Miniprotein binders against q9h3h3. Designs and how they scored, part 214

Target 1, 235 residues: q9h3h3
Amino acid sequence: EDGFTAEHLAAEAMAADMDPWLVFDARTTPATELDAWLAKYPPSQVTRYGDPGSPNSEPVGWIAVYGQGYSPNSGDVQGLQAAWEALQTSGRPITPGTLRQLAITHHVLSGKWLMHLAPGFKLDHAWAGIARAVVEGQLQVAKVSPRAKEGGRQVICVYTDDFTDRLGVLEADSAIRAAGIKCLLTYKPDVYTYLGIYRANRWHLCPTLYESRFQLGGSARGSRVLDRANNVELT
Below, E stands for the ipSAE of ESMFold2; O stands for the ipSAE of OpenDDE; V2 stands for 0.75 times the mean of E and O plus 0.25 times the DockQ between their complexes.

## First folded at step 14 (miniprotein)

Design QF3 (at its last look DockQ between E and O 0.90; V2 from the best seeds 0.87)
Fold by ESMFold2, look of step 17:
Structure QF3 (fold): chain B 235 residues (1-235), chain A 105 residues (1-105)
Amino acid sequence: as target 1 above (235 residues)
Amino acid sequence: TEDEVRKLFEKLIKLFERMMKRIEELLKKAEEAAKNGDTETAEKYLEEAKWLAIKARIIIYILEELAEQTGNEEFKRMAEEAKRIIEEVLKRLKEVEEKVKEARS
């Protein structure tokens, strides 16, 4: 296999961060306007660079929905990065516990559930369900990538504010499943993103903390959630 | 392979250069807004520049990992140069931040 897919996706995501976003902000926009906004900007039709025939004439990096209770707080990311650089010169071992402690110390606690879907009705339906969950208050904030020029799968990111709050992360998983989403979900703390740590890293760290699979005949939550760090099932 | 890594490395360097250009533009806009007494707008430009600097450091971390995994000395030198560039940008960012703070007073 090619071995650098995650780093290529990260580069594209950071490039997308620099372009304009299409945002439905429930903090300033009435919830009754959501359905019209979703119909205007389905993620399978919004193009990354404003292709002819698109709803957008200019580049779009991300399509996002902010919930009424969304209060962004990324923590001390600059201090996190400085401490990371110092740690690497210290000779102290770098382990999953090290990353967790850095995140706690610097209050960089956010993380996200990720799902990858091909362009089309299934993607647009999944995004609409998640966007409604955000506006209704079951989720705090989510974003979805637009259709890229080269095509391929798109990503929906559903953020939580504290990866150490296991119950909060599991509640977000349940809300995603309640929206009718059955695909594989993976959960990644933002600390790994801010430190540039992906699957192919020298420390053999696993950036995926949780994995959620939709479970037929399963629990009331509708999913089977595995803690990848401890190799234990949470459900 | 090294060719696959080189393509990724070049993509990241181009992105880093785009970020540096954008940060310089933002810092100039922040200085102009502060000179016009619009410190709220100046602070918004500074906040955006700070976030781009954080992302540029992420790029450097990825470049360093690629250089380490390949043993490629050209990659290592380029990552080290990017580190020097971002440190100078952070110094300039701090200088502009102080100008904005003085204008607020």
Scores: ipSAE 0.841, ipTM 0.915, lowest interface PAE 0.5, mean pLDDT 90
Fold by OpenDDE base, look of step 17:
Structure QF3 (fold): chain B 235 residues (1-235), chain A 105 residues (1-105)
Amino acid sequence: as target 1 above (235 residues)
Amino acid sequence: TEDEVRKLFEKLIKLFERMMKRIEELLKKAEEAAKNGDTETAEKYLEEAKWLAIKARIIIYILEELAEQTGNEEFKRMAEEAKRIIEEVLKRLKEVEEKVKEARS
């Protein structure tokens, strides 16, 4: 991956956050309507800018599904950013432990499993499986990027409430695998995103805490999860 | 490549400028709603403005990192200018937040 690909993706994601979202909210919409919604808005066909012939006529930033238990709680992100700037000014050493402590202190604990898929049937099928898992309460919230004009890979994000809860992170991986997803997954805490920390940074911080690889015939989870910080397999 | 970094930097600056413009619009709407006693609408606009300010700060962090990694003095100056702008916006956001609180009391 070229050195600044992550920053490009971040810029695209932030631009997408400014545009309207297509949302299925299980708190207000009956679960029986999910299949019709998925058929109406397949991620491979929904276009970022509302191209002619797409299901959307207007720009779409994200397609999202909210579960029954979904409650947006991002913690004190402004306080986190202020503390981060103060820390940089102090000249104190910055470590993964420092970021973890900042996240805990400011209650910015959300994180996400990420998968990148080419547009097409596999993406739409993967999204349908995840959306169902969200509506059924196995996952809390997920989103997928719409199709870009350049035909690049689309990203699915599956969120967890606490990146420090290793069991919760692993349960989300298991739910994703149970939905039939076999691709590589990476887990990133949102604290790294909020602080603009990507793969190439001056502090040599790795924003990817976990990596999940699908395993045939393995453990009940159907995956091997690697702790990237400690280089230890968790499963 | 240097050209790729420049393109990314310019993209980020343009996005930052769009965010600043939207924040100013939202803060104006929040102030107007607060003056009219519509505190719910004011809080909604204020919350959206806060989130855009968070994202704008992320952009600044990326710009600072790109400037540091490249050593490009132009990028450093542009990142510093963006930082000054966001500090002014954050101050304005705080002022509007206090006005909304006063209107709610």
Scores: ipSAE 0.872, ipTM 0.935, lowest interface PAE 0.5, mean pLDDT 93
ESMFold2, look of step 14: ipSAE 0.835; ipTM 0.913
ESMFold2 (binder alone), look of step 14: mean pLDDT 85; pTM 0.825
OpenDDE base, look of step 14: ipSAE 0.869; ipTM 0.934
ESMFold2 (binder alone), look of step 17: mean pLDDT 85; pTM 0.830

Design QF4 (at its last look DockQ between E and O 0.87; V2 from the best seeds 0.84)
Fold by OpenDDE base, look of step 14:
Structure QF4 (fold): chain B 235 residues (1-235), chain A 105 residues (1-105)
Amino acid sequence: as target 1 above (235 residues)
Amino acid sequence: TEDEVRKLFEKLIKLFERMMKRVEELLKKLEEAAKNGDTETAEKYLEELKWLAIKARIIIYILEELAEQTGNEEFKRMAEEAKRIIEEALKRLKEVEEKVKEARS
């Protein structure tokens, strides 16, 4: 991603968070209704602003699926931000370890696997696979961005509860791969998002902790997962 | 390019302004709900306000980073102004939150 592309995507994501979401909640809706919901709201056809001929007449920020075990807990994000501001003022060194400790202290441990796909059948098929995995309890929660006017890639976000739980992060990768997704995945803790830390920041922090590449005939997981901080393969 | 950064900065400022407008609306609604003893509505507005404040701070962090990387004094001033605005809103939010807590006790 060249230049400030990540910051552009962040601005778009935050703007989308202010608009209504299309949500399938498995806690309140029978799993048997999922296929009809997916057919009604394919991500490649749902438009960000409710364009004529789209399934939505009004703006949609995100399309999301909540699993049976989903509990929204973001921790103390306000406390995290206050501690971050105090840390910057102190002039103390800021490292990935510092951010990890802040996240732990304030219980801001969520993270997400990210995939970027062009609008079309491949995106809709990928989303359907993820949505099913969420409803079946293999994943907790996922969301996908609607189609933008300018086109471009749409993002699917698959969340995990704890970015410090390496096994849980790897299990989510395995579930995504089992859903038939073969594209590049990157894992980002939400703590970096809450602190406005993107690529090319003044502290040289990398917000991407893990990268998953699909591998034909490879390990039982069907992917190679790289720890970017240590430059070590985990699989 | 400088033009691309400027466009991003303007986009972020507009988003911040939209968020702050919603914060002001919610603060008024929250004060009214608290006055009427509608604790359920007050809690709903308080939760939405907290998230808006979090997102507004994220925007400020991005603006500060852009201002620092470009060295643009106009961007620095605008980021500082946005920071003052959100700090004032957060102060008011804390005062209202304390009143809501007192009303629950």
Scores: ipSAE 0.840, ipTM 0.918, lowest interface PAE 0.5, mean pLDDT 92
Fold by ESMFold2, look of step 14:
Structure QF4 (fold): chain B 235 residues (1-235), chain A 105 residues (1-105)
Amino acid sequence: as target 1 above (235 residues)
Amino acid sequence: TEDEVRKLFEKLIKLFERMMKRVEELLKKLEEAAKNGDTETAEKYLEELKWLAIKARIIIYILEELAEQTGNEEFKRMAEEAKRIIEEALKRLKEVEEKVKEARS
């Protein structure tokens, strides 16, 4: 049924990865240029395929901001994939602990907070806040999808470097909330993405590790974060 | 239904074919850069090829899950062929990478 939505989105994301990206790289571009760049390329107006009247004439896969301290390290993803294939032929049980250990062994520790927003002011405002947080050093790297035809929801991905570092993941959540974002956030470790594991999988694994819900009257971090694997509130 | 899975399967196969076409293009460019001694360009192509191979494997994992969920033997055979294609490309990539490494020494 609609159980393949994640797989369709994954296919579209991988296709987008192959097209050109619009990147503001704080490592090579002065921070004073950010506001002009954001005004030129709002995610609600940058089109996936270069529609007439958009700021881009050619396809854009992603719009991204790299922070000054961003030092990419995806780890040993090819080794991860090889070990995964060997594990499946071994007959050993596959559990969330198995995935965690695979990720640690191969240093594939990155993950991302995800939010989905309709095109318009709310999306553009949220992206601008995230982009500023990245350039100011509160976050390391983020990307947002461009507008597709028919104006469906778009996604902002805010990356962290270690999903096993709960404090680091919670600090990123706090920085996102400080940018004024109040919608539901979900966190997916990249290990699940690289192994093609989505919600409808034969092992009943849950690729969403954390869920963050905004609360007004609350904790030191202003959000309620749930560990989906253990059904334990972290905040 | 099997028809819904078939639509997704066909979309993934088209994407896989697009990736393999790019892999073939990059392997030719890598071989040329290696022959010219252009190490920086060769390493750039090697990195792009690595990531295409990683993503092609993700597609294969999804295809395998779809074949498993449906029990469809045609889907299983198509996923197996895609896997054979990427394994052969990885073998070619490793061979070129070793030649590039030897030339640098």
Scores: ipSAE 0.835, ipTM 0.911, lowest interface PAE 0.5, mean pLDDT 89
ESMFold2 (binder alone), look of step 14: mean pLDDT 81; pTM 0.744

Design QF5 (at its last look DockQ between E and O 0.85; V2 from the best seeds 0.84)
Fold by OpenDDE base, look of step 14:
Formats: sequence, structure tokens, C-alpha cells
Structure QF5 (fold): chain B 235 residues (1-235), chain A 105 residues (1-105)
Amino acid sequence: as target 1 above (235 residues)
Amino acid sequence: TEDEVRKLFEKLIKLFERMMKRVEELLKKAEEAAKNGDTETVEKYLEEAKWLAIKARIIIYILEELAEQTGNEEFKRMVEEAKRIIEEALKRLKEVEEKVKEARS
């Protein structure tokens, strides 16, 4: 990925957060309506700006599915940002351990598995599998980016409540794999996003904590998960 | 390339300006609702404004990194201006929050 690709994607994601979302909320909508909703709004056809002939006439930032147990809790993100700014001013060393401690202190513990897929049947099928897993309670919440004009890759984000809970992170990977997804997955804590930390940062921090690769006939989980910080396989 | 970085920087600045414009609108609405004693409406607008301010800060962090990596003095000046804008908005948000807390007590 070219030097500032991550920052470009971040800018696009933040711009998308300002536009309306297409949401299936399993807390208020019967699970029996999911298939009709997925058929109405396939992510490969939903366009970012509501292009003619798309299922959406208005701009769509994200397509999302909320599970029955979904409770939005982002912790004290403002306090986290203030503490981060103070830390930078102090000139103290900044390490992955520093960020982990900041996240814990401010209760900003959410993270996400990320997958990038080209628009088309494979993306829509992957999304349908994830959406079903969310509605069935195997996953809590997921979102997918709509189709861009340039036809670039779309991103699916599958969230977990606590990036420090290794078992929970691995269980989410297993659920994603059980949904039939075979592509590369990367796990990123939201604390790195909230602090504007991407691949090419001055502190040489890696915002990707885990990498999951699909494995045929190997582990019971159907994937090999690598801890990027320690360069250790977890599975 | 320098041109690519400039394009990204400009994109981020425009997004920041759009976010801060919305924050200002939300603050005005919150202040008006506070005058009318509509605490629920105040809290709604403040919550939305807080999230936009969080995102605006993320943009500043990215802009700071770009300014530092390029050493571009114009970019550094623009970042400092953006910091002043967000600090003023955050101060005003806090003032409205304190008024709401006092009204509930």
C-alpha cells in the first residue's frame, strides 16, 4: 500500500460517517426480514453518493447490522484524546504498551476485524454471511462501505468489545471464517483510529495487532492468527 | 509525491471545515434549546457535537503527521489554526454542558 493510502481511506471513512447509514437493527426488526433487506441493499450495488440506478437515491455512508446484544459504548474518547495530547507534550516515550494503558484507563477497548473485497458477488455473499452471524448472535455489530465511483475495494468491519480480550478476538475470527470468508483479515483497535495513528506514523506504531489467514485442513478454527506485535501464532 | 500529500492535506482540511461548521450549528441549536429549558434537545445536540469534535481531532492528528513529515511551514500554520478552532469549540461545548448540569441540580 502506497505511503498515505491508509490516511486517504481514513478521510473517506470519516466523510462517510457524516452521511446517513442503512441499518438493519436486530433489536427492533425481526430476523425474518434480514434476507429481504440484504436483497434490497447489496453492498456492491449501494453507491456512496446515490448514483442513478442504485438501490439508494441519497448518499449512504455505511451499511450496518446491529445484533441483539449490541450496545454502543465507546468509552471516554475525549479523555483519551486529551491524555494523548498531554503525553506528546511530555516527551515521554510512546509504545504499544502506552497506547494499551491509555485505552484501558479511558475504557476505549473496541476493535475490529477488517477485510477488503472487490465489488461483486463475493463481497455481497461475504456481507450476507456476516450479517446473518450478527443477527444470530455470533457477532455483535458489523458494517460495510458502499460502492465508490472508482470501483475500488469495499471494506467490511466486524467489531469486538475488547481488543485486550484475546479469546473474544479469536472467537470473532472463527465466526467470520464459519460464515465462509477466506480472505486476509487484519484486526485494529479503535484507540489507534481515535488517535490518528496509521501505518506511517512518527512513533513506528503498528495499528494492526492481529492478522488472520485462512488455512485449508489446518486448525479447528479454519485460520492461522498471527500476533503482529510479538510475531507469534496464536492458533 | 508532494502533489499527492498536498491533495490529501486539502481534502482533510475541507472535511475538518465541514465538521466544524456542523459543530457550530449544533452548538447554536443547543444554546437555543437551553434558553427554552429543553434539556433533552440540548443533550442530543451536544452528543452529536462531541462526536464530530472527536472526529475533527482525528483529522488534526493526521494533518499534524503530514505537516511534520513534509516539513511544510504552510501546512504547520494551517494545523495550528485548526487546533485553535477545535479548542474554542470544545471550550464552548464544556460551557453548555456545565449549564445543563447546573439546571439539573
Scores: ipSAE 0.850, ipTM 0.923, lowest interface PAE 0.5, mean pLDDT 93
Fold by ESMFold2, look of step 14:
Formats: C-alpha cells, sequence, structure tokens
Structure QF5 (fold): chain B 235 residues (1-235), chain A 105 residues (1-105)
C-alpha cells in the first residue's frame, strides 16, 4: 500500500548485510550435518537481534546455504555503478535494454527468486527443502531472513548466476517447486539492486523480470511463469 | 506524502552514516596494518571497505530518487553532501591500495 514498501525492505536488507551470517557451507561441511543444522537454526526462531530464548545470542543478518559448486562472482559492480552514473548524464535513454546491456558489459548477471512467508512451520519447512536442494546440487546458493521484531513475513532468496539465461532461471524455478514450494515467486536481477532501482522509479522500469505461480493440476514442474517485462507467459 | 518520504529519507541517511563510519574505521586499520607490513590484513580491510562503499552508493541512488520525486531542496543538498563523503572515502581507499602495491614491487 505504501508507495515505498520496497525501499523500506531494501534498507532493512542492507542493514542485515552488515551483521553476522549463519552459514552452512557444503564446500567445507559434510551433507550429513545439514539436518542437524536446520533443526538448530529454524528461520522462524533465529531472531534478528538475539532475543532471549533464541538459538542465537548475537545478531544475525542472514541464514545461508552455499552449495558445493558455489563460486562467488559478483562481477564488476563498481564499474557498473560508474557506468550508470555516466549514462544518466549522457542524454541517452534509460530503458530495460540499456540496463540489460550494462549488466552484460560488467558481468553483473546474478539474480534471485524471492518468496515471502510468515514465520512458522511453513517457512521452516520451505527453507529446509530449499537448503536440501542446494546441498544436493539442484540449486547453488540461498538465504533466508531471520525473525524480525514484529514477526512480519520473512524472505527466502534463491540465487541464479545469469538472469539472461532464461532456461537456467526456469530450471531453478522447477527445483524450488520440486522442494514443495507453492507460493508466489518473483525473480529480480541483481543489477536493479546495485543501482537502487525499485518499483517507484522515474524511468518506469520493472525490477521484477519473472513471476512464477504454482498450479495444482499442472505440468511436471507445476509452474506458470510470466515474463513481467513483456507481459508474456513462458510456460 | 512528503512526511512518509522524510521518514524513509532519514532512515536511509542514518544507514549511510553507519556504513561510512565503518569504512573510515576500516581505512584507519588498513593504514596501520600497512605500517606493520601486514599486507594480508590490509587487503582484507580494503575489500570490506570496497563492498561497503558499493552499498553506500546504492543508498545514494535511492536518496536521489526520493529527492527528485519530492523536489525538496533540503533533500537534494543532503544527497550532494553524501556524495562528497563517499568520494573522499574512495580517494583515501585508492591511496592506501596504491601504497600497498608499491611496497610489494
Amino acid sequence: as target 1 above (235 residues)
Amino acid sequence: TEDEVRKLFEKLIKLFERMMKRVEELLKKAEEAAKNGDTETVEKYLEEAKWLAIKARIIIYILEELAEQTGNEEFKRMVEEAKRIIEEALKRLKEVEEKVKEARS
């Protein structure tokens, strides 16, 4: 309802980035330890600031799982930001194609599927399924926010390495659905995040590239995916 | 409403200030580690500072949009001051980085 909901969430996410993370790293930790770790740190009970009775005594910004093949590659974000500033003073038009080209040129290609769930068993179950998919190699890296003060919705982010690779993005959607996730998913390229472009922007850009909706009587993947930039169904 | 924009603007300014305070602390630590020849520690602090500067720039971009949406001249002045703060920090970061690279050569 508020015209600035995305910007408030972004501020909170950036503040969380500066606090410690709880990480299960499959590159250095045996997969057999995952279930114990999930039971110790359910996202509905890990509190943002270490409330009494929480499994954590210190602040936690994010809970994350890194897959065995995870190779962090943010690309040339500093160069991306510099080129963006130059573009704005150049007089050339700012369009979805312009942003796509900036992302390609600077190799800032990652993006993420997002889902929002209330604290509780459904959230913890969804996170556990996604974490297992990451450790098993169907997904590469995911994170989930901890429990906030008010107990509002929490977010799970499932990353992909190239938003221009439509097949790879759709394969990640399929892996999320195979983990039993039925809620709405939205896909956002990281380029929009690094340039501070949210729903209420002066260029009328759409930061959400895809939406995925679960269908009960659906295909093997169980999804209906909409390309938000072009208003075209992909499935 | 301008009142809602002001609340968000002030929240973002506080976050920006927190980030830049941390950048300043990291740069001081990197300079001291460089005096001790501890290049591994210098690179760690500089890398963390670089990522905080990237995040601080995201905040500036959001603030610019809020200032443009409202036409508020006070907001525009605050954005320009934030830009000067980050540019000064980036200059200092590059100076420390170049001193370390020259010491290695």
Scores: ipSAE 0.816, ipTM 0.899, lowest interface PAE 0.6, mean pLDDT 89
ESMFold2 (binder alone), look of step 14: mean pLDDT 82; pTM 0.779

Design QF6 (at its last look DockQ between E and O 0.83; V2 from the best seeds 0.85)
Fold by OpenDDE base, look of step 14:
Structure QF6 (fold): chain B 235 residues (1-235), chain A 105 residues (1-105)
Amino acid sequence: as target 1 above (235 residues)
Amino acid sequence: SEDAVRKLFEKLIKLFERMMKRVEELLKKAEEAAKNGDTETAEKYLEEAKWLAIKARIIIYILEELAEQTGNEEFKRMAEEAKRIIEEALKRLKEVEEKVKEARS
């Protein structure tokens, strides 16, 4: 993998954010319509640019599901970015604790569990499980990337409101596992995304706070969650 | 490879330019809506412009990181130019926001 794979994926994600989204909003649409919507727009078949024969004729940036309790609150991201630029200019040391404090100060506390899956039945099944969990209120919001022309892995993002709430982060992992997902999960706070911090950054910051591995016969959670910052198992 | 980094850098610059073009369009629409007394429409355009500006700043951070890691002076210059562009746009965004607030009061 090229040393800048994460930056490539970030560029693709930001480009996708500019295109229309396919959204199921449980606040306005009955839950009974979810199965028909999932059948109409399976992520493995929805194409990024609306290729012939795809369910979409126009470009699609993301496929998303909003839960009934979903309220978009991103905090003061502009203030966060300004403070980050000022911090860099000051020459003060930058640590994970610094970023945590910036996030708290500006109320930019959202984060996401990430999973990467190859296009196909497993992806569509995983997405269906997540979408159901969102509509049922076990999760708040999730999105999945459409199929790229190159047939690369698609990403599912499952959001939590507060990356500093360890219990909330773990509850989301449990809900994902309960939906039947067994792949590797990584948790990334949005503050790292908003500040352009990826792998191999000059500050040696790790944007992944948690890693979840599926465990057969393990704890009631069905996963082993590692705190990457402290190298400690939480489960 | 150097070629791969260059391609990424160029991709990011093109995306940045598209975002900034849209920001300018949105700010003009917001100003026009505010002048017409349609503060709700003005606020919608302004909010969209704010989010695009946030994303544009993310691109700049990535460009700066790529420039720093490669030591490429051309990349540094291009990143600095992008930073100037976004700073000007952010100033204009604040001015439009004040106009919208005044129109709502």
Scores: ipSAE 0.866, ipTM 0.932, lowest interface PAE 0.5, mean pLDDT 93
Fold by ESMFold2, look of step 14:
Structure QF6 (fold): chain B 235 residues (1-235), chain A 105 residues (1-105)
Amino acid sequence: as target 1 above (235 residues)
Amino acid sequence: SEDAVRKLFEKLIKLFERMMKRVEELLKKAEEAAKNGDTETAEKYLEEAKWLAIKARIIIYILEELAEQTGNEEFKRMAEEAKRIIEEALKRLKEVEEKVKEARS
């Protein structure tokens, strides 16, 4: 609780990026093999560092599933970072509109829905649903963190390719809900991640663009989505 | 508090050091692959090094924000040193890139 939870999580995520990933790639692996793979590598049992008794003997940074149509394109992130540094020395104001324009100019448009769940059946069930949605083509790509030895919550990231395409982001939310996910979802454009902008920043930027809350009581849409930057409900 | 910032700062510096060590290893492997005419392998190592450099810059941005929040000159100096290290690595990356392009032709 030191006020830097997001920065600590970011450090852990970047460290995880450097270790091997367990990947089910629908582009090269038949969909019929998915259920066996999910049973072999439940995220509540795959350990970050290969603890005794886990299904993995080596460190695992992430568990991921790539859809058949997954075509990675991160855009010009190096150019984005250079422009960001120049912007800060220019005296020009830094606003949410500035960040949006940087992302568009450099084609760094991806973002992700995030959910945090404790280790256990609920996490494994949620991940399995997401993974199936990816392989079936309702979602493009997702990853989940492995279990850390101290416990704590794990994260599922469901990527979308264009945070400026509000309908596309909402369609991904709907697909997540259709997979049976009822927990809180938050959406963060990758531009904030690549520029190291978290909640405690000097510009008072809000890195969480949307929040999605499951609507109990039978709504056909399944969610209420809040625009966090403007505190406006979209649904 | 400054103590909480120091703990996070030290964690980030350790991670930055791990990333830069790996970048150095990747650049050496890319150079060796290029010398052996294996430009496909060299390009793979270069791409991985570029992504690590992007992530190392994210760490620098976080360090700079932490130094600004505390006004701590030690933290500012450490962030500036980290930035110098990555700029030198990027210069070496460009040099290896040119070697790979020359080996391709």
Scores: ipSAE 0.845, ipTM 0.919, lowest interface PAE 0.5, mean pLDDT 90
ESMFold2 (binder alone), look of step 14: mean pLDDT 87; pTM 0.857

Design QF7 (at its last look DockQ between E and O 0.85; V2 from the best seeds 0.83)
Fold by ESMFold2, look of step 14:
Structure QF7 (fold): chain B 235 residues (1-235), chain A 105 residues (1-105)
Amino acid sequence: as target 1 above (235 residues)
Amino acid sequence: TEDEVRKLFEKLIKLFERMMKRVEELLKKAEEAAKNGDTETAEKYLEEAKWLAIKARIIIYILEALAEQTGNEEFKRMAEEAKRIIEEALKRLKEVEEKVKEARS
């Protein structure tokens, strides 16, 4: 790693935000149309810029599914950014607690579970399971990156409303696992994204709040979730 | 290395410039829609511009972090110039927002 992988990914994600999205919106589209839409636009075949042989003729930044109950509320992000700038000049210590308090004060509480998969059947199958969970109401909103020119790994983002609501975050993890997903999941509160805080930051903050690993066997089934901020296993 | 940081910095500056061009386009469209009495469309363009400004500010935070990590004064000056550009864009955004509110009445 050159130490800036997260920043390169952030740049690409923000560029993708500016391009058209392919959206299945359950608030306006019957759930019975989901399977046809998934078959038409598998994320391993939808290309970032509309390459020949793609199902899309135009650039696609993201492929997304909005659940029937999805009601976007990002909070006061502009106020969050202003307060962050003031905080940095104040001399007060910057800790995970200060980030949490900023997020609460400005109601910027959303976050996301992330998974990274190579293009192919596993990615398309995982996305289909997530998309179905969103349309059926177990999850609220998710997106997946399209296939990049270099054919690198793609990302599925599954959003939650409130990173401070541990139960809600763990319920989303459980819904992801119920969709048959067994890969590593990491959870990042959006406050870190909006403040440009990545792994290599000068405050040594850890932007990954939770890590979820699929747990097999024994008397316990489901996820083993580690709280990275406090080094505590939650499950 | 500083060369790897320079490559990332230049990529981010290019993205910032693309975002700010789009913000100006959205503000122009908002003004035109408001002039035609279509305040709902004008407000949609303003909302998009606000979100792009938020993202452009994230880029500035990353640029500032890169400048801090390297101690490179050229990078610091470029980040400061980007900050001036976005602050002027935010001022214009507020001016257009007030025009849209006046047209609403």
Scores: ipSAE 0.817, ipTM 0.905, lowest interface PAE 0.6, mean pLDDT 89
Fold by OpenDDE base, look of step 14:
Structure QF7 (fold): chain B 235 residues (1-235), chain A 105 residues (1-105)
Amino acid sequence: as target 1 above (235 residues)
Amino acid sequence: TEDEVRKLFEKLIKLFERMMKRVEELLKKAEEAAKNGDTETAEKYLEEAKWLAIKARIIIYILEALAEQTGNEEFKRMAEEAKRIIEEALKRLKEVEEKVKEARS
């Protein structure tokens, strides 16, 4: 990835957060309506700005699915940011452990598995599998970016409640793999996003904690998960 | 390239300005709702304003990083100005939050 690709993607994601979302909420909508909703709004056809001929006439920031157990709790993100700014001013060393402690202190523990896919059938199929897993309660919440005008890869984000819960992170990977997804997955805590920490940060922090690679015929999980901080395989 | 960084920086500044404009609008709406005794509506606008302020701070962190990496003095000045803007907005947000709490009590 070119030097500032992550920052570009971040800017696009934040801009998308300001536009309306297409949401399937399993708390209020029967699961039987999911297939019709997926057929109506395939991510490869939903356009970011509502292009002519797209399923959407208005701008769409994200397409999302909320599970029955989904409860949005982001913790004290404002307090986290204030503490981060104070820490920078103090000149104290910043490590992955520092960020973990800040996250715990402010209860900002959410994270996400990320996958990047080209627009098309494979993306729509992957999204459908994830959406089903969310509605069935194997996953809590997921979102996918709409198709950009310039094309390029779309991102699917699958969230977990606690990036410090290794078992929960691994269970989400297993659910994603069970949905038939074989591409590379990376796991990023939201605390890194809230603090503006991307790949090219001045502290040389790796914002990706875990990497999952699909494995044929291997473990019951169907993937190898690497702890990037320790360079150790977890599976 | 320098041109690519400049384009990114300008994109981020425009997004920041749009976010901050919306924050100001939301804070005004929250204050008005609080004055009218509609604390529920006031809290809704305040919560939206808080989230936009969080995102605006993320943009500032990226701008600061870009300014530091490039050593561009213009970028540094622009990032500093953005930081002042968000600090003022955060103070106002806190004031509005206190008013909403008072209206609820």
Scores: ipSAE 0.835, ipTM 0.918, lowest interface PAE 0.5, mean pLDDT 93
ESMFold2 (binder alone), look of step 14: mean pLDDT 84; pTM 0.809

